# VHH binders against c4kar8: the designs that were tried, part 3

Target 1, 263 residues: c4kar8
Amino acid sequence: MAELSTPSPASPAPLDGGRGDELEKFTLRGARQILQLLQDLITHRGLITAHTGGGHSFMTAVLKVDEERGRVVLDPSPDPQANRRALAAPRLTCVTQLDGIRIQFPLVGLGEGQDKGRPALFAPLPAEMLRLQRREFYRLQVPLAHELSCLLKAEDLARKPVEVSARVIDIGAGGVAVVVPTGAAEFVIGGTLPACRLALPDGEPIELDLEVRNLNRQTQRNGTEQLRVGLRFAALPRAADTRIQRYIFKTERALNAKARGGL

## First folded at step 1 (VHH)

Design f25 (framework vhh_8fcz_2)
Fold by ESMFold2-Fast, scan of step 1:
Structure f25 (fold): chain B 263 residues (1-263), chain A 125 residues (1-125)
Amino acid sequence: as target 1 above (263 residues)
Amino acid sequence: QVQLVESGGGLVQPGGSLRLSCAASGFTFSDYAMNWVRQPPGKGLEWVSGINSDSSYTTYADSVEGRFTIIRDNDKKMVYLQMTSLKTEDTAVYYCARQGTYFSLSGEPKYFDPEGQGTQVTVSS
């Protein structure tokens, strides 16, 4: 049964460093873009979760951007111990959201002082900011009633070609997660599955190449084992991308309408 | 500083047409998908249509599919809703909304607090 339990993109937890190469294309390094984004956080009075390491964090906000001195001014925590941890940390990882966009950036060289006679924390402007649109991190949990499937072209244990019909459990702009019976095929992280066929409820199956990103074994109560496979769209034609995004948007809209109880 | 200014509403007879406009300012318009939502008299908010940041896909509520067309112009920071074959049940205040304003980041519905005043559409003979 597909559950509506997408990873929370609004979670204050920092994004995994193991995705560094995949996140590079969403990283802003232009000074003007960084300044504008920080100013937008001030304008919207956005709350920032600042992670100091070791599972510690505190809530802050950007009070001011000092472009001439190349620094940001942050609201200190009302907890003096949180401020001391922050000042002692080699790096803060700041996580926030602005109108459906996840924003994450590092601050190094945090100092303490005053702004307009009030306590404040100061840091040099970040050299980079991650700006990740909802499209890039959102995963739709596929309703069971939709019976979405993907015909995978893979290899068995003997390296012979095999076709496996896999149930699609979630879908996003970048890929799908599927479930296959254990032993149905051999998967290797980083391996490419060419010419797979994704069946959406409306229209012809979409032919696409998939890259294996992750593997998780699951054991069911009857002792049957399943393999959850995370697959990235390796090369997605614009027409296919359009169809997938329409499905996600339409299904999300329908789920949101149902959640309101038909009001 | 963020502003969305809706316009183009009015009184129209059933079967008529109207074109709604939304002028955006105070944010990077080309980074956001845009939506139209409406609130009929005495009812809750209803999503109408959406368009992604580069206009490569559009989507519509079943009640308006084939009658409404959503368009955007990133250079002018505008989003439009072309409405044809209007029905009495299309009577509502229409709002444009940035991605994330109507839906939470987790996809759950949230209370929509419109950034603009909206534009009133009345379909009556």
Scores: ipSAE 0.000, ipTM 0.086, lowest interface PAE 20.7, mean pLDDT 77

Design f26 (framework vhh_8fcz_2)
Fold by ESMFold2-Fast, scan of step 1:
Structure f26 (fold): chain B 263 residues (1-263), chain A 126 residues (1-126)
Amino acid sequence: as target 1 above (263 residues)
Amino acid sequence: QVQLVESGGGLVQPGGSLRLSCAASGFTFSDYAMNWVRQPPGKGLEWVSGINSDSSYTTYADSVEGRFTIIRDNDKKMVYLQMTSLKTEDTAVYYCAAVKSYGTWLSSPESEYDYEGQGTQVTVSS
């Protein structure tokens, strides 16, 4: 059972609340930064998905920012039920994307009224806004020709140590996704795999501690099953981070060059 | 006021050398990855080289690797491009470009730049 812990930057789904501490460095708390970002959303006509909880959401937009009164004005939904749910919710989680930048912020104390004679929703300015650059959550799909692998140090069902060579299917700043044969080892979400070895081109394997973030059983066209494992880097050494960045950058550049110069 | 000011361009013979400089002001320089991009006559923009916020990672386009060196000085808020063994194909307007980095990450060559300079002309001709 795989759980999507981190949606793509283009996804309207909110980020996992348990990641709050990890996202601190991407969180804006300065009043001027918050005002400027909200104004950028107005200028670029950013459409916002507003989540009211319980799987409910509606489309809105920032109509204006009232700096002196510390309020933001939102476009109400054409669906009256959506507006009623929003007004009843303890908080609204707003998610949008601007030029590949994912933006997320809470609104608390939502009210209704009119702006220039038109219906509007209003709330106090958010105390924080999350701004994530695409590169922070970019996942490079690893070319098959690279034969990128990660040697996993895991345990079988009897808790005996086993080594599994897993094919790396994607890689990013925060981790890798690998595929392994079903039954090759026991994986537990939140479990740590110590001293795994990531084999990149151009050098010795990188020794890494990996945390299991998600599991997904896949059935291939030929009927064989494989397990897709999402793995987070548990504290990358600076040299390892540099090598992974270099691999991603060089590979992305080569893929872009091929796309431009190929048929 | 954010500014990136390039200098050091000029006319040079094939096989010669030039050093381009870029002076940054108005932003926290050490929070940005720095890049050199160029536009040859009649062509689009071409990424040339990049350096991350702490100089631990540098990268180069295949066409310039081994001939160009990118260096940054965070105390002086400067980035440099040392160009050697120049070829006629290196003729272009060279731009300094900054991308906000969250840590030591290098920008993708296809990234949108947060700040760009006005450019400096490099002409390689006999």
Scores: ipSAE 0.000, ipTM 0.196, lowest interface PAE 11.9, mean pLDDT 78

Design f27 (framework vhh_8fcz_2)
Fold by ESMFold2-Fast, scan of step 1:
Structure f27 (fold): chain B 263 residues (1-263), chain A 126 residues (1-126)
Amino acid sequence: as target 1 above (263 residues)
Amino acid sequence: QVQLVESGGGLVQPGGSLRLSCAASGFTFSDYAMNWVRQPPGKGLEWVSGINSDSSYTTYADSVEGRFTIIRDNDKKMVYLQMTSLKTEDTAVYYCAASTPYRLGSFTYESDYDYEGQGTQVTVSS
């Protein structure tokens, strides 16, 4: 099969809308804000998981916004069955991330047609978009050039203690996501990894306990496997929290400056 | 009860100076980044400046860089905006706003702020 993007460390499952008043703070209803957010998704080529109900979903993207007709244009699935399920669904629940922030919105009245001679899906502009900027959902994608690592204290297949240097791929207020070679260690969801060491550029490694939150195995194009591990900070002293905040701020500012000036 | 109370607004002539204050209560002030945002007449919210939880990091909108200074005092639970070289374009209602301590920058969305005050009017006119 074609090489696919690794799912976000944050769960792609739709949020329960049972308490709408609790989510109002995070709900965008202004037409200008909605258009800006959709345009940001286009600019960043954001991959969207579109849930059609019954446990079914497909990957899509916003190709363009047609303001004159009041609709979005979506990339159809290469799977015709997924497209048929989407068209038959009363609504799609679209879930994505932008700059580490969870974004969720409904699409109702999905249709199919062509855009510039290519198959496309169309839907009216959403009346609302959820942009959930909670501390636990924020993630900075770590630049490869930073070579950020976390030394994990885990167990091997024989339950023997092992230390694994893992590459940090994202970092947030609540934890990190790391990549390890498959077979380097065994991880159990809910398990605690004590006395791990997170290496940040601004000083000595931070020693902390990490809890395993999620696991995702991925086969690379060359046939090798990697394991993506989502890790929660079990307890974070204020000094460690301040250093992580400082790293995130400095990195975001550097990335923003590079995007604007190419420096 | 969470409150952010702005003060120090008023009428000032172009080229003048003004100091805005914001008093916070009802939450752990030192766990939040603090921001100043403004709303000019007939326009949407515009982010002005931000300061992280320990004051080690400040950031400013291009339109105010070099003219405004953001300061916080965690012991007093206060954030301030020192404004100099004021222009007619700085006329707006100014709000202080608390946000996640893990991010600073140009916040485009109201949902980026965890708490926001009632505002203080700044009018720059001759």
Scores: ipSAE 0.012, ipTM 0.370, lowest interface PAE 8.9, mean pLDDT 81

Design f28 (framework vhh_8fcz_2)
Fold by ESMFold2-Fast, scan of step 1:
Structure f28 (fold): chain B 263 residues (1-263), chain A 125 residues (1-125)
Amino acid sequence: as target 1 above (263 residues)
Amino acid sequence: QVQLVESGGGLVQPGGSLRLSCAASGFTFSDYAMNWVRQPPGKGLEWVSGINSDSSYTTYADSVEGRFTIIRDNDKKMVYLQMTSLKTEDTAVYYCATGIYSKTGSWLPSYFDLEGQGTQVTVSS
């Protein structure tokens, strides 16, 4: 199973659709919600990165929603080749951001023509739209120097309780990814690990229930094997949520300051 | 309950012609866009063509444009795909698919609503 990617908040890159279990609750299929989001993109003049496949994309915008005919009108690229690639594509993946909310949606059946005498691209309304607040999809890569760890309450292969101290490699509002030695414990996708302890720099460890979402075996360059485990926060008290978001914000700010300092 | 029944497939030589039919029931046909999609052997679904509810707008994949024509008959609740100049790469199971109707009076085209068994088209010499 693939692990959730860690895109930057402003990244135009599409999120992996193979994570249906994580993305389903953020997917809007109500026609009224879809129409409202598209109208909001028009109102805020939202720029859209439209991916045509093969690493190609172009910048566009929603010019108009024709609700009666079930279509959107898009601004064509000034590059004719980009428009030809878009028209040839079986599907466009559109990515945009509205007030810090990441919005992603497919368009199928793209055509070209004119709107009020000006060149335009037309597509049927999407059947679904992904809507994620930055906090819900963003994952901070944890600096090695922070030595963040999570004590996991798991079972060994004989179903006996075991505690595993795991290094936290990324963290977001919805969970963490950790690394453990291969064979340290048995992890089952969908299984719950109760009363785990997440250590953050400020204060006492946070006690959390975690759900196993994905597993990935990695061979390090030195030949050693480790297991990467994606874990979802099954229930997160407000105080814990606040501390996690604070850590993410402060660490991002510090990393951005280092990058701007001229490496 | 949406039901779609595709027919008209068969074996044809390269350069030949074939007409596919799709009979729809279980929904207000004239309110929905209709699409043709295909699945070549060992490959995923490929969108082929679309037509809006009143036939005022049609779209085609680049690989079939100029060779295929999509037509609908709202009175008979039928969608057709007229195929000409067929190539070996057109070999596939062909399906028709509906859009999703919104409560605000709009329709949303979707190939997710494949209700039929499809119709096999084989182009070989």
Scores: ipSAE 0.000, ipTM 0.102, lowest interface PAE 20.2, mean pLDDT 76

Design f29 (framework vhh_8fcz_2)
Fold by ESMFold2-Fast, scan of step 1:
Structure f29 (fold): chain B 263 residues (1-263), chain A 125 residues (1-125)
Amino acid sequence: as target 1 above (263 residues)
Amino acid sequence: QVQLVESGGGLVQPGGSLRLSCAASGFTFDDYGMNWVRQPPGKGLEWVSGISYSGDSTTYADSVEGRFTIIRDNDKKMVYLQMTSLKTEDTAVYYCAKGSWYSGTLSPRSAFDIEGQGTQVTVSS
């Protein structure tokens, strides 16, 4: 029995758009809307996780929209393997966020070349983009300055207990996404990590059980590989849920005040 | 278009209580957090309180913590501010404002959405 993995709201894993009367109302198909959204990603320096299949992804960004040729220009990975996987993939699934709103779109027909003398990846403009304005898919991108971490209770390659301090990269109502160095611990989708400790600013670490929902090997823009782990809160006490919600609220308020020059 | 209609203000003695109401329309109310903000005479906007999309999480400015309570009714598309132990410095026009869709924080764009008429609260003897 193979249980199909459902992407969690707290992971960068792609959502299945193929079976989605419910997702249809969030799908943009207007050429002007698609162009505007891509330009917004450029303006806000939106970092994109590009999924190439087989649990692999790399970090990219939209460098340019070539409206005349009907194509998007992407930043290639400095890792040649990531670029080879992308070029060989029948479909690239791009996932990003803008103001906490999840954005997802396909790219088909990826090519490699140069833009103004620099290596670049090219693809036709997507015919559709998913813009999910659902609260259950909201994720706060955790500011690096917060140094938010989660101490994971896991096992190493020899099945010996190991504690891994993982950096929390996003957080939502249902869980967190964390980054660990490749090989730091072994994770199994559906496995439970008991008694992990989530360190929030302002207070003691929160002890909680986490379920592994997804795993993705992500090639960073410097060419190094890291493991991104999506974790679901298995049994969140009311007090812990309140603290997490307050952290999300306070952090968004601070980010909004910073964008306004300190108000 | 987002429309917010505030009501319930009035003249009250120091130590008194008031309940403010905000009726929301023009957006999917239960997907967004909500806020109360106020503008004292001759001053800028001051954030007062926020509530998450579900009502499960609330936060307050230090100046009102323990005296004010924010609640929402998603079925009626209403947000309320219960004010107790009112002080003269609480005198202001009070506005409700659409926040971020999860946490209830004010987005930078939401500062322009506070264009509802507001409701005047005057605390004086």
Scores: ipSAE 0.000, ipTM 0.271, lowest interface PAE 13.2, mean pLDDT 80

Design f3 (framework vhh_8fcz_2)
Fold by ESMFold2-Fast, scan of step 1:
Order: sequence, then C-alpha cells, then structure tokens
Structure f3 (fold): chain B 263 residues (1-263), chain A 125 residues (1-125)
Amino acid sequence: as target 1 above (263 residues)
Amino acid sequence: QVQLVESGGGLVQPGGSLRLSCAASGFTFDDYGMNWVRQPPGKGLEWVSGISYSGDSTTYADSVEGRFTIIRDNDKKMVYLQMTSLKTEDTAVYYCARGLYDILTGYSPSYFDYEGQGTQVTVSS
C-alpha cells in the first residue's frame, strides 16, 4: 500500500516577527489598513485556506466585517468535523492570495453562530496581517479561464499505472500546484512522476518529470475533499523553462491590462 | 553549481544523540530557507524540520518536536540538525534541502529546488 505523507503544517511563528525585519516590512498593523484589506478580500472573492494545526485545514471566505462588534464573519465548512477542529483550535492561520500577493493572518477566539439566519463562524478582527509582495513567494494563480492542466502519470492503490488530468492552480519557476480528486491516484512525497504533460496555452504540451514535494487534503466549500499536490520540476529543459516563464509573464501582463481596462 | 553536502550520520543506540551537518555552496545561502527531510527504509520522503533564511523561525514534524533542533550559521553557510533521544523509528537517510520556508503555514518546506546526497542514520543496539 502506498503511503501518503503530509508534513504537519504547524504555525510555530507568530506574525509579530519570527523572521525579523523581512516580515515587519510586510506586516500591516493599522486598524484601517487591516479593515481595507479584509474588504478587498470580500470584494475580490478571495478563498481562504484556514489552518487549524495538526495538518488540518479547510476552505473558507470572509463573508463580511462587522465593525460594530469588531469581528470577521467566516463561511463555515460543509464538513462538521472541520468546523469542530477550527472551534477547538487556539488559533487559525488564514492564507489567501489577492492579485498574486500572498496574504496571511491569524484569527484567535473563534466562535460559531448565525449570520442572516445562516450558520457562520466569528472571530475578532486580527491585530495584524501579512501582505507578502516578495518575488520569492510569488506564484502565478492560474486563471480558471485558461483551464491549465497537467496530465500526471501516477499509480493507484494496487500499483497499477493511471493517468490523471489535474487542474493547475498555481505555477512558478520551480514547479506547479495541482488539484486532484481524493482517491484518483496515490502520491508519495519524494516520488517521481515521469513523462507528465503540462498543457500551456499557445503550444504543444511540455513533457517533463515531476517530483512530489507536498500533499494537502482540503475540504472545499461545497463539501468535497480535494488533494492539493505540490510538484517540483525535475530536469527541466531550457526551452521548457523559457516557455513557462513566458506564460507567467504574458498572463501577469494580460491580467494587469484587463484591470486597467485594456481593450 | 548548487551543492549541498550532508555529514554526521552513523550508528547510535536508542536514546543516543547525533548532530548532522549540511554545507551549502553555489548560491546566496542567506536568501533561502533550509530543510531536513528523511527517507526511512522502504518508505517515501518525510519532512523533518525547517528553518527560515535568517534562523529566526523554526518548525518541526510532530514526530521529532522536542527531540530535534535545527540551527543555521549563515557566516559558515551551514545548517545543522541536533538529534537527541533517538528512536529506532528515526532510522533513515537524512537529506538537506534548499527551499522557501513558510513559517506561518508550513507549506514552503515541501517546495524544494535542490537536495543533497544524504547521510545515513541507523538507530539500533
């Protein structure tokens, strides 16, 4: 039986500067700045991965900011177990992305109740938020309209070869993150997936070897579980590297042009 | 160009201690988080510990927390793993890995762009 291993995504460092000056440069502590960023996440429909510790996370979103009560209102998971873990956790570490910028913030004192007659999670407004504009953390969030996919050559539980078309959710110079339905294939951290095919727009699929680097099981807002697989490019030819870089650049430029009302 | 060289492995009795070393070259060491990962006999690669580029932040797999300590020396371009209270379950080849380390989510330890050759640790009497 193939073993799936996920590192424990413990959040050992507080946002108060476990990385010295680098994190302080990107830490928002002003109440107005924090409120504005949370509102931006609402208006741009930013999906949030909320880490409860112990390797567990779920997908949520900020539904609204209740300034009068000093609280954020979060969409609960359709998985009751995920909500119970969140309520029992001393802290949620929330991670999201806005226009390619990584945003992270803690929530402490999570409670449950109702918003407009619908179940909701509540937490005090965070005292600080990270807004990481560093290129070293930059991953292009792949537009859904691009329908970017990677055909993975993997194995099932019986070690039988299986091909899985996985949706590429982000891409960078060193690799991609893909989403596969749980049970579609078995992955082992450090395992190599040979001769996979990355389908970029404007060209033939790129054939490359991918190395499994991380696994994260997430409960989606619709109640389904998905496996997020982090994959490192192995033995990447220069021509393939150039095409990937061009795709990232062209897509970022196009997104910027669209935001400016490009014709 | 990028090179990571692990050392310090060996045979130890349960309850013993070892210190692993990783010497880095061919890149700006201070710009990268560093990780230790291990591969037990017949199993896949397991992430063990990570340290930020400055050394200010560390994290550990649940199985080793309280027993292992990761530290770096940016002047010497070295990363170390101090292992205490070793168990037979710690038997593995240990690898040093360069990657972006995200202290807040723990996801960055799994995005490695280079790994060394490894050093064998055997815990047995």
Scores: ipSAE 0.000, ipTM 0.155, lowest interface PAE 11.7, mean pLDDT 77

Design f30 (framework vhh_8fcz_2)
Fold by ESMFold2-Fast, scan of step 1:
Structure f30 (fold): chain B 263 residues (1-263), chain A 124 residues (1-124)
Amino acid sequence: as target 1 above (263 residues)
Amino acid sequence: QVQLVESGGGLVQPGGSLRLSCAASGFTFDDYGMNWVRQPPGKGLEWVSGISYSGDSTTYADSVEGRFTIIRDNDKKMVYLQMTSLKTEDTAVYYCAARLSYGTWSSPSEYDYEGQGTQVTVSS
C-alpha cells in the first residue's frame, strides 16, 4: 500500500500543506475564503498551536484580521522565550480545529508590535490554508460530562503488561485521542494495542484494536503534565462503527440544541 | 461547482405521500452528513431530518418522527426524504443541506452546502 502522508486525527503535528496534488483539493487559495476562515477562527475563539520548529510550539489565537495592511494579529505567548523563538523562526506552522475540521496554515515574516496598547504578534495573511474536509479527519470534542473512557492494553517501562484507563478527549471515524497520566505506560508510534475497551454511555464496552499514531506531552497551565495519545482504529467491526457514529451523531445534536438555548 | 438539486415537490392531499430527492455533485458526498430543512410560509427555518455519512444513523424532528424516512445512496450521490401521512402543517419549501460531520445541525449558517429548495404544498 503506497500510503501518502496522512494527517493524524489527534496530532497537533504540522503537515506540509504545500507539498503536492494529494492536498490540493483541501487547500484554500481564494482571498475571500481565507479571510472568512480566519474570521471564523476569531468568532469561535479557536485555540491555535503555532509550531516554531525544533520541536517547539506555543498556544495562540487570531485576535483580528487587518485587511488594509494585509496581515493577521496574533496573541503572544505568556512565555517570552516562546515569543523570541517565534520571531526568529523563518516560518510558523499554525494548526487548529474548527467544528471538528482540522485547519493548518503557514505564517511567514512574523513581527511584534502593539494592538490597542497591548503586545501583539503580526504576520502577512497566508496565501493558502489547508482545511481537511474529510470524514477521516473529523473530530468531535468529547464533553467532559460524558466521562468517556478507553481502557488501554499497554506495557510499562519494564515491558510488563498494564491496563490504563484513559479519558477520551476527541473521537471520529478514524480514531480517538486520549489523555494518559505521565508514566502510566510506554507507547511506541506505529505500535498496536490489542483488545482495548472503549466505553460509550450506552451498552457494553466496545473491544477495539488501536494503533498509536502520535504522542504529545503537554504541560497544563496548572503545572500538571499529561500525555495525549492519538489512536487509530486498526480493525473496526461494522457494529462498533455504527455505535460510534450514533454516539457522535447524538452528541453533536445535543450540543447544537444546547448552544441555541435548548435544554 | 458544488451543487445540491432538490426534486419531487408538489401539491398533495392531507394524508398523502411524496418522495423528495436531492442530487449532489462537486464534493466528496460520502464525507458529509445530509439533512433536510424546511421553511413554512411566514416562519423561520426548521430542521426536519438528518442522516450520517454512511447512512447508519438517522434522526428526526419530533413533528415528523414516524411519518418521514431519510435515506441515502452514496453510489448515486443521492439523499431522499420519504414523506407519508402528510399534514397541512408540512407545507413548506424543503432544502437539502450538507455538513462535514457525523451529525445534524439545525441552523442554515452551520451547513457547508445548501440546495435551492423544492416546494411542498399540502391542501385539500
Scores: ipSAE 0.011, ipTM 0.411, lowest interface PAE 9.3, mean pLDDT 81

Design f31 (framework vhh_8fcz_2)
Fold by ESMFold2-Fast, scan of step 1:
Structure f31 (fold): chain B 263 residues (1-263), chain A 126 residues (1-126)
Amino acid sequence: as target 1 above (263 residues)
Amino acid sequence: QVQLVESGGGLVQPGGSLRLSCAASGFTFDDYGMNWVRQPPGKGLEWVSGISYSGDSTTYADSVEGRFTIIRDNDKKMVYLQMTSLKTEDTAVYYCARTYVISTSGSTKYEIFDYEGQGTQVTVSS
């Protein structure tokens, strides 16, 4: 499963499908619930970002639910290229918000036609819709001034033990994301790193087991490569959980005070 | 160890008022923000209101703004939800929830709730 992350409100991106099991409790599968939610989007004139893959998206809206034919009617993009990409895509991933709740759903089998004499896009009703409070997924972006680090116990390509001091760039209830120089160690998705040490400000490092959940290779502007590694807390003692929680809370209090013009 | 116990729910008529209470124990209450969330029959959780650790800041969902008031008493380790002008769509099980973290990115605030109580039923019916 992918690591939980905070969706960007300025540039909303869909949540990864690898989070399926964690998100099941937030997934609507009842036909009546799906119809009602789609009608709520129409009533509130919800703007939808439709992702067509390959980094492409366009803005749309649900214009109508055709219950007789089991389909939704969508507003086409004013950009003909966006509409062509959408029609060629195997699926659309639609993301929107209703009363502060993030709504995400797939549409498969997109077609084009007319509604009331105007161009429109059509798709079968989705079989599922994710309804998620945006506030439920949070990752603290670690301030650079904190110099937060995690000493990883990993293996090199020859399976020899190596220790890598990695900078922690974000932290949440379920794990951390770190940055590691390319080639410093071998990471395998699903692999466990035992007895790593998380250095929080104030106090002894926390010893914990981490599971590799995702890898993202980033090229810096100077041409050097860094590896971003998403790590999940595999077995977190209550005392360690409490210390991490206190760090996150205290840091957010300070950031909120700064945002309000405090010191 | 961490416990949140809600009370005060019941049956009220539209336009009525109700006060919910949440008693907290097992943690340092004045270090955490507190929230009310609700679950209407057959639907998922909906965030209703939040209050900062000090009580100086409150936030409300658009659907309840101006009708509900969240209050806390750190000495008694209590959080309350004063509800007025109740509507049939306010019918739900109401849960008290502890804020694990709050983040600010631009003008957006994110919260994670790490503990919830057993809930108290509110039914608004004529």
Scores: ipSAE 0.000, ipTM 0.149, lowest interface PAE 15.4, mean pLDDT 76

Design f32 (framework vhh_8fcz_2)
Fold by ESMFold2-Fast, scan of step 1:
Structure f32 (fold): chain B 263 residues (1-263), chain A 126 residues (1-126)
Amino acid sequence: as target 1 above (263 residues)
Amino acid sequence: QVQLVESGGGLVQPGGSLRLSCAASGFTFDDYGMNWVRQPPGKGLEWVSGISYSGDSTTYADSVEGRFTIIRDNDKKMVYLQMTSLKTEDTAVYYCAAGSSPEAFLRYLTSGYDYEGQGTQVTVSS
C-alpha cells in the first residue's frame, strides 16, 4: 500500500505577541536576510496562511520578490471575498514553515494588480521576519488515519452545555487545532473549555483544560461549513506533556521514514 | 461564486485507464495553476499533480510519475487528469484545486480536510 506522508506544518495561528522580547533573537531585520528568506519560500514553494483579522485567513504563496521596487508578489485567492478582505485589512499576518522552522511576518499596504498579465497581490517587503527554530512552536499535521479526536466540553448557540467530538488536525507542545461542524458549539477567543478529553493512541484519554486562541470558518467542497479552532493547553501534567511529545516524535519519525524509504 | 466540479471516475481493473475532468467557474481560470489531490479510503489527502496557469509546466508525485498526465484547456476552463497503468493503490476520491503551484494545494493537506466540492471516485480492483 503506497502512502504519501503529510507535511508537518507549523500551526497557522499567529504566535503570542506578549513573547516579543523572547523572540527578538529569532527576528530578521536585514534587507538581504529578508530577501533571501522570501526567495527560499519561493524555491520551496512554501504555502503561507495569511491572516486578515476577525478570524479570517486565506492561503497564498510568494510568486516573486521585486528587489527594484522593494515588494513581494503574492498568489491571490481563487475566492474573491478572501481577496477583498485581504485588501481591506490594515495588516496581514503571514505564517508558514520551511523545513520545520516556523516563519511569520507582517505585510502592510497590500494592493492588487497584474504580474506578467495575471492578477496578483503586491505588498512592500516586510520590515521584519520571524524565523523560529524551536520545536516548542512546531506543530505536527495529524494523519487522518490516526483518527485523533478531542472531546470538547463547550456551549451551543443557546449557551446550553454540549459535548463535541472534534477531529484533531494539528498538535504541538502548546496545543491542538481541531475541526467542528458549524453550529455544533460556540467558541469565544480567550474562553476556557474545562475537562476536555484528548484521545491519543496507546493509553487513556488525557483530561485537560483548553483555551480558545483562534477561530477560522471554512466551507467544505460538499457545501458543509466547518470551524477550525486553535486551542492552547491551559495546564498540562508532566505525564500528559510527555505522552503528547512522544506521539509527535514517533509520528514525525514514521512520516520521515516513509518519505525517505519510498513505498 | 468559485466552483470546481470533478467528474470521470469509475471502476477499472488494474492496468486500466481513466480520464478525470474538472470544470471551473467563478474565477479567472487562466490566472491560476491547477492541482489534483486524492484521498484513499481511510487515509489522508495526497497531492497528485499540478499544472501551471499556461500549461507549460507540470509536476507529479513520485507515485504517479510516468503514469498520469495533467492537462488544461483554458478556452473551456477545464483541467484533466489522464490516468494510465492504474494500480490498486490509486483507489481514492480525486479532487481538483486552484493554486499558483502544486504545493499550494497543501492548504487542504495541512488542514486535513476534504477540499471543497464533491470529488470523483476512482476504484481500481480486479
Scores: ipSAE 0.000, ipTM 0.185, lowest interface PAE 15.4, mean pLDDT 76

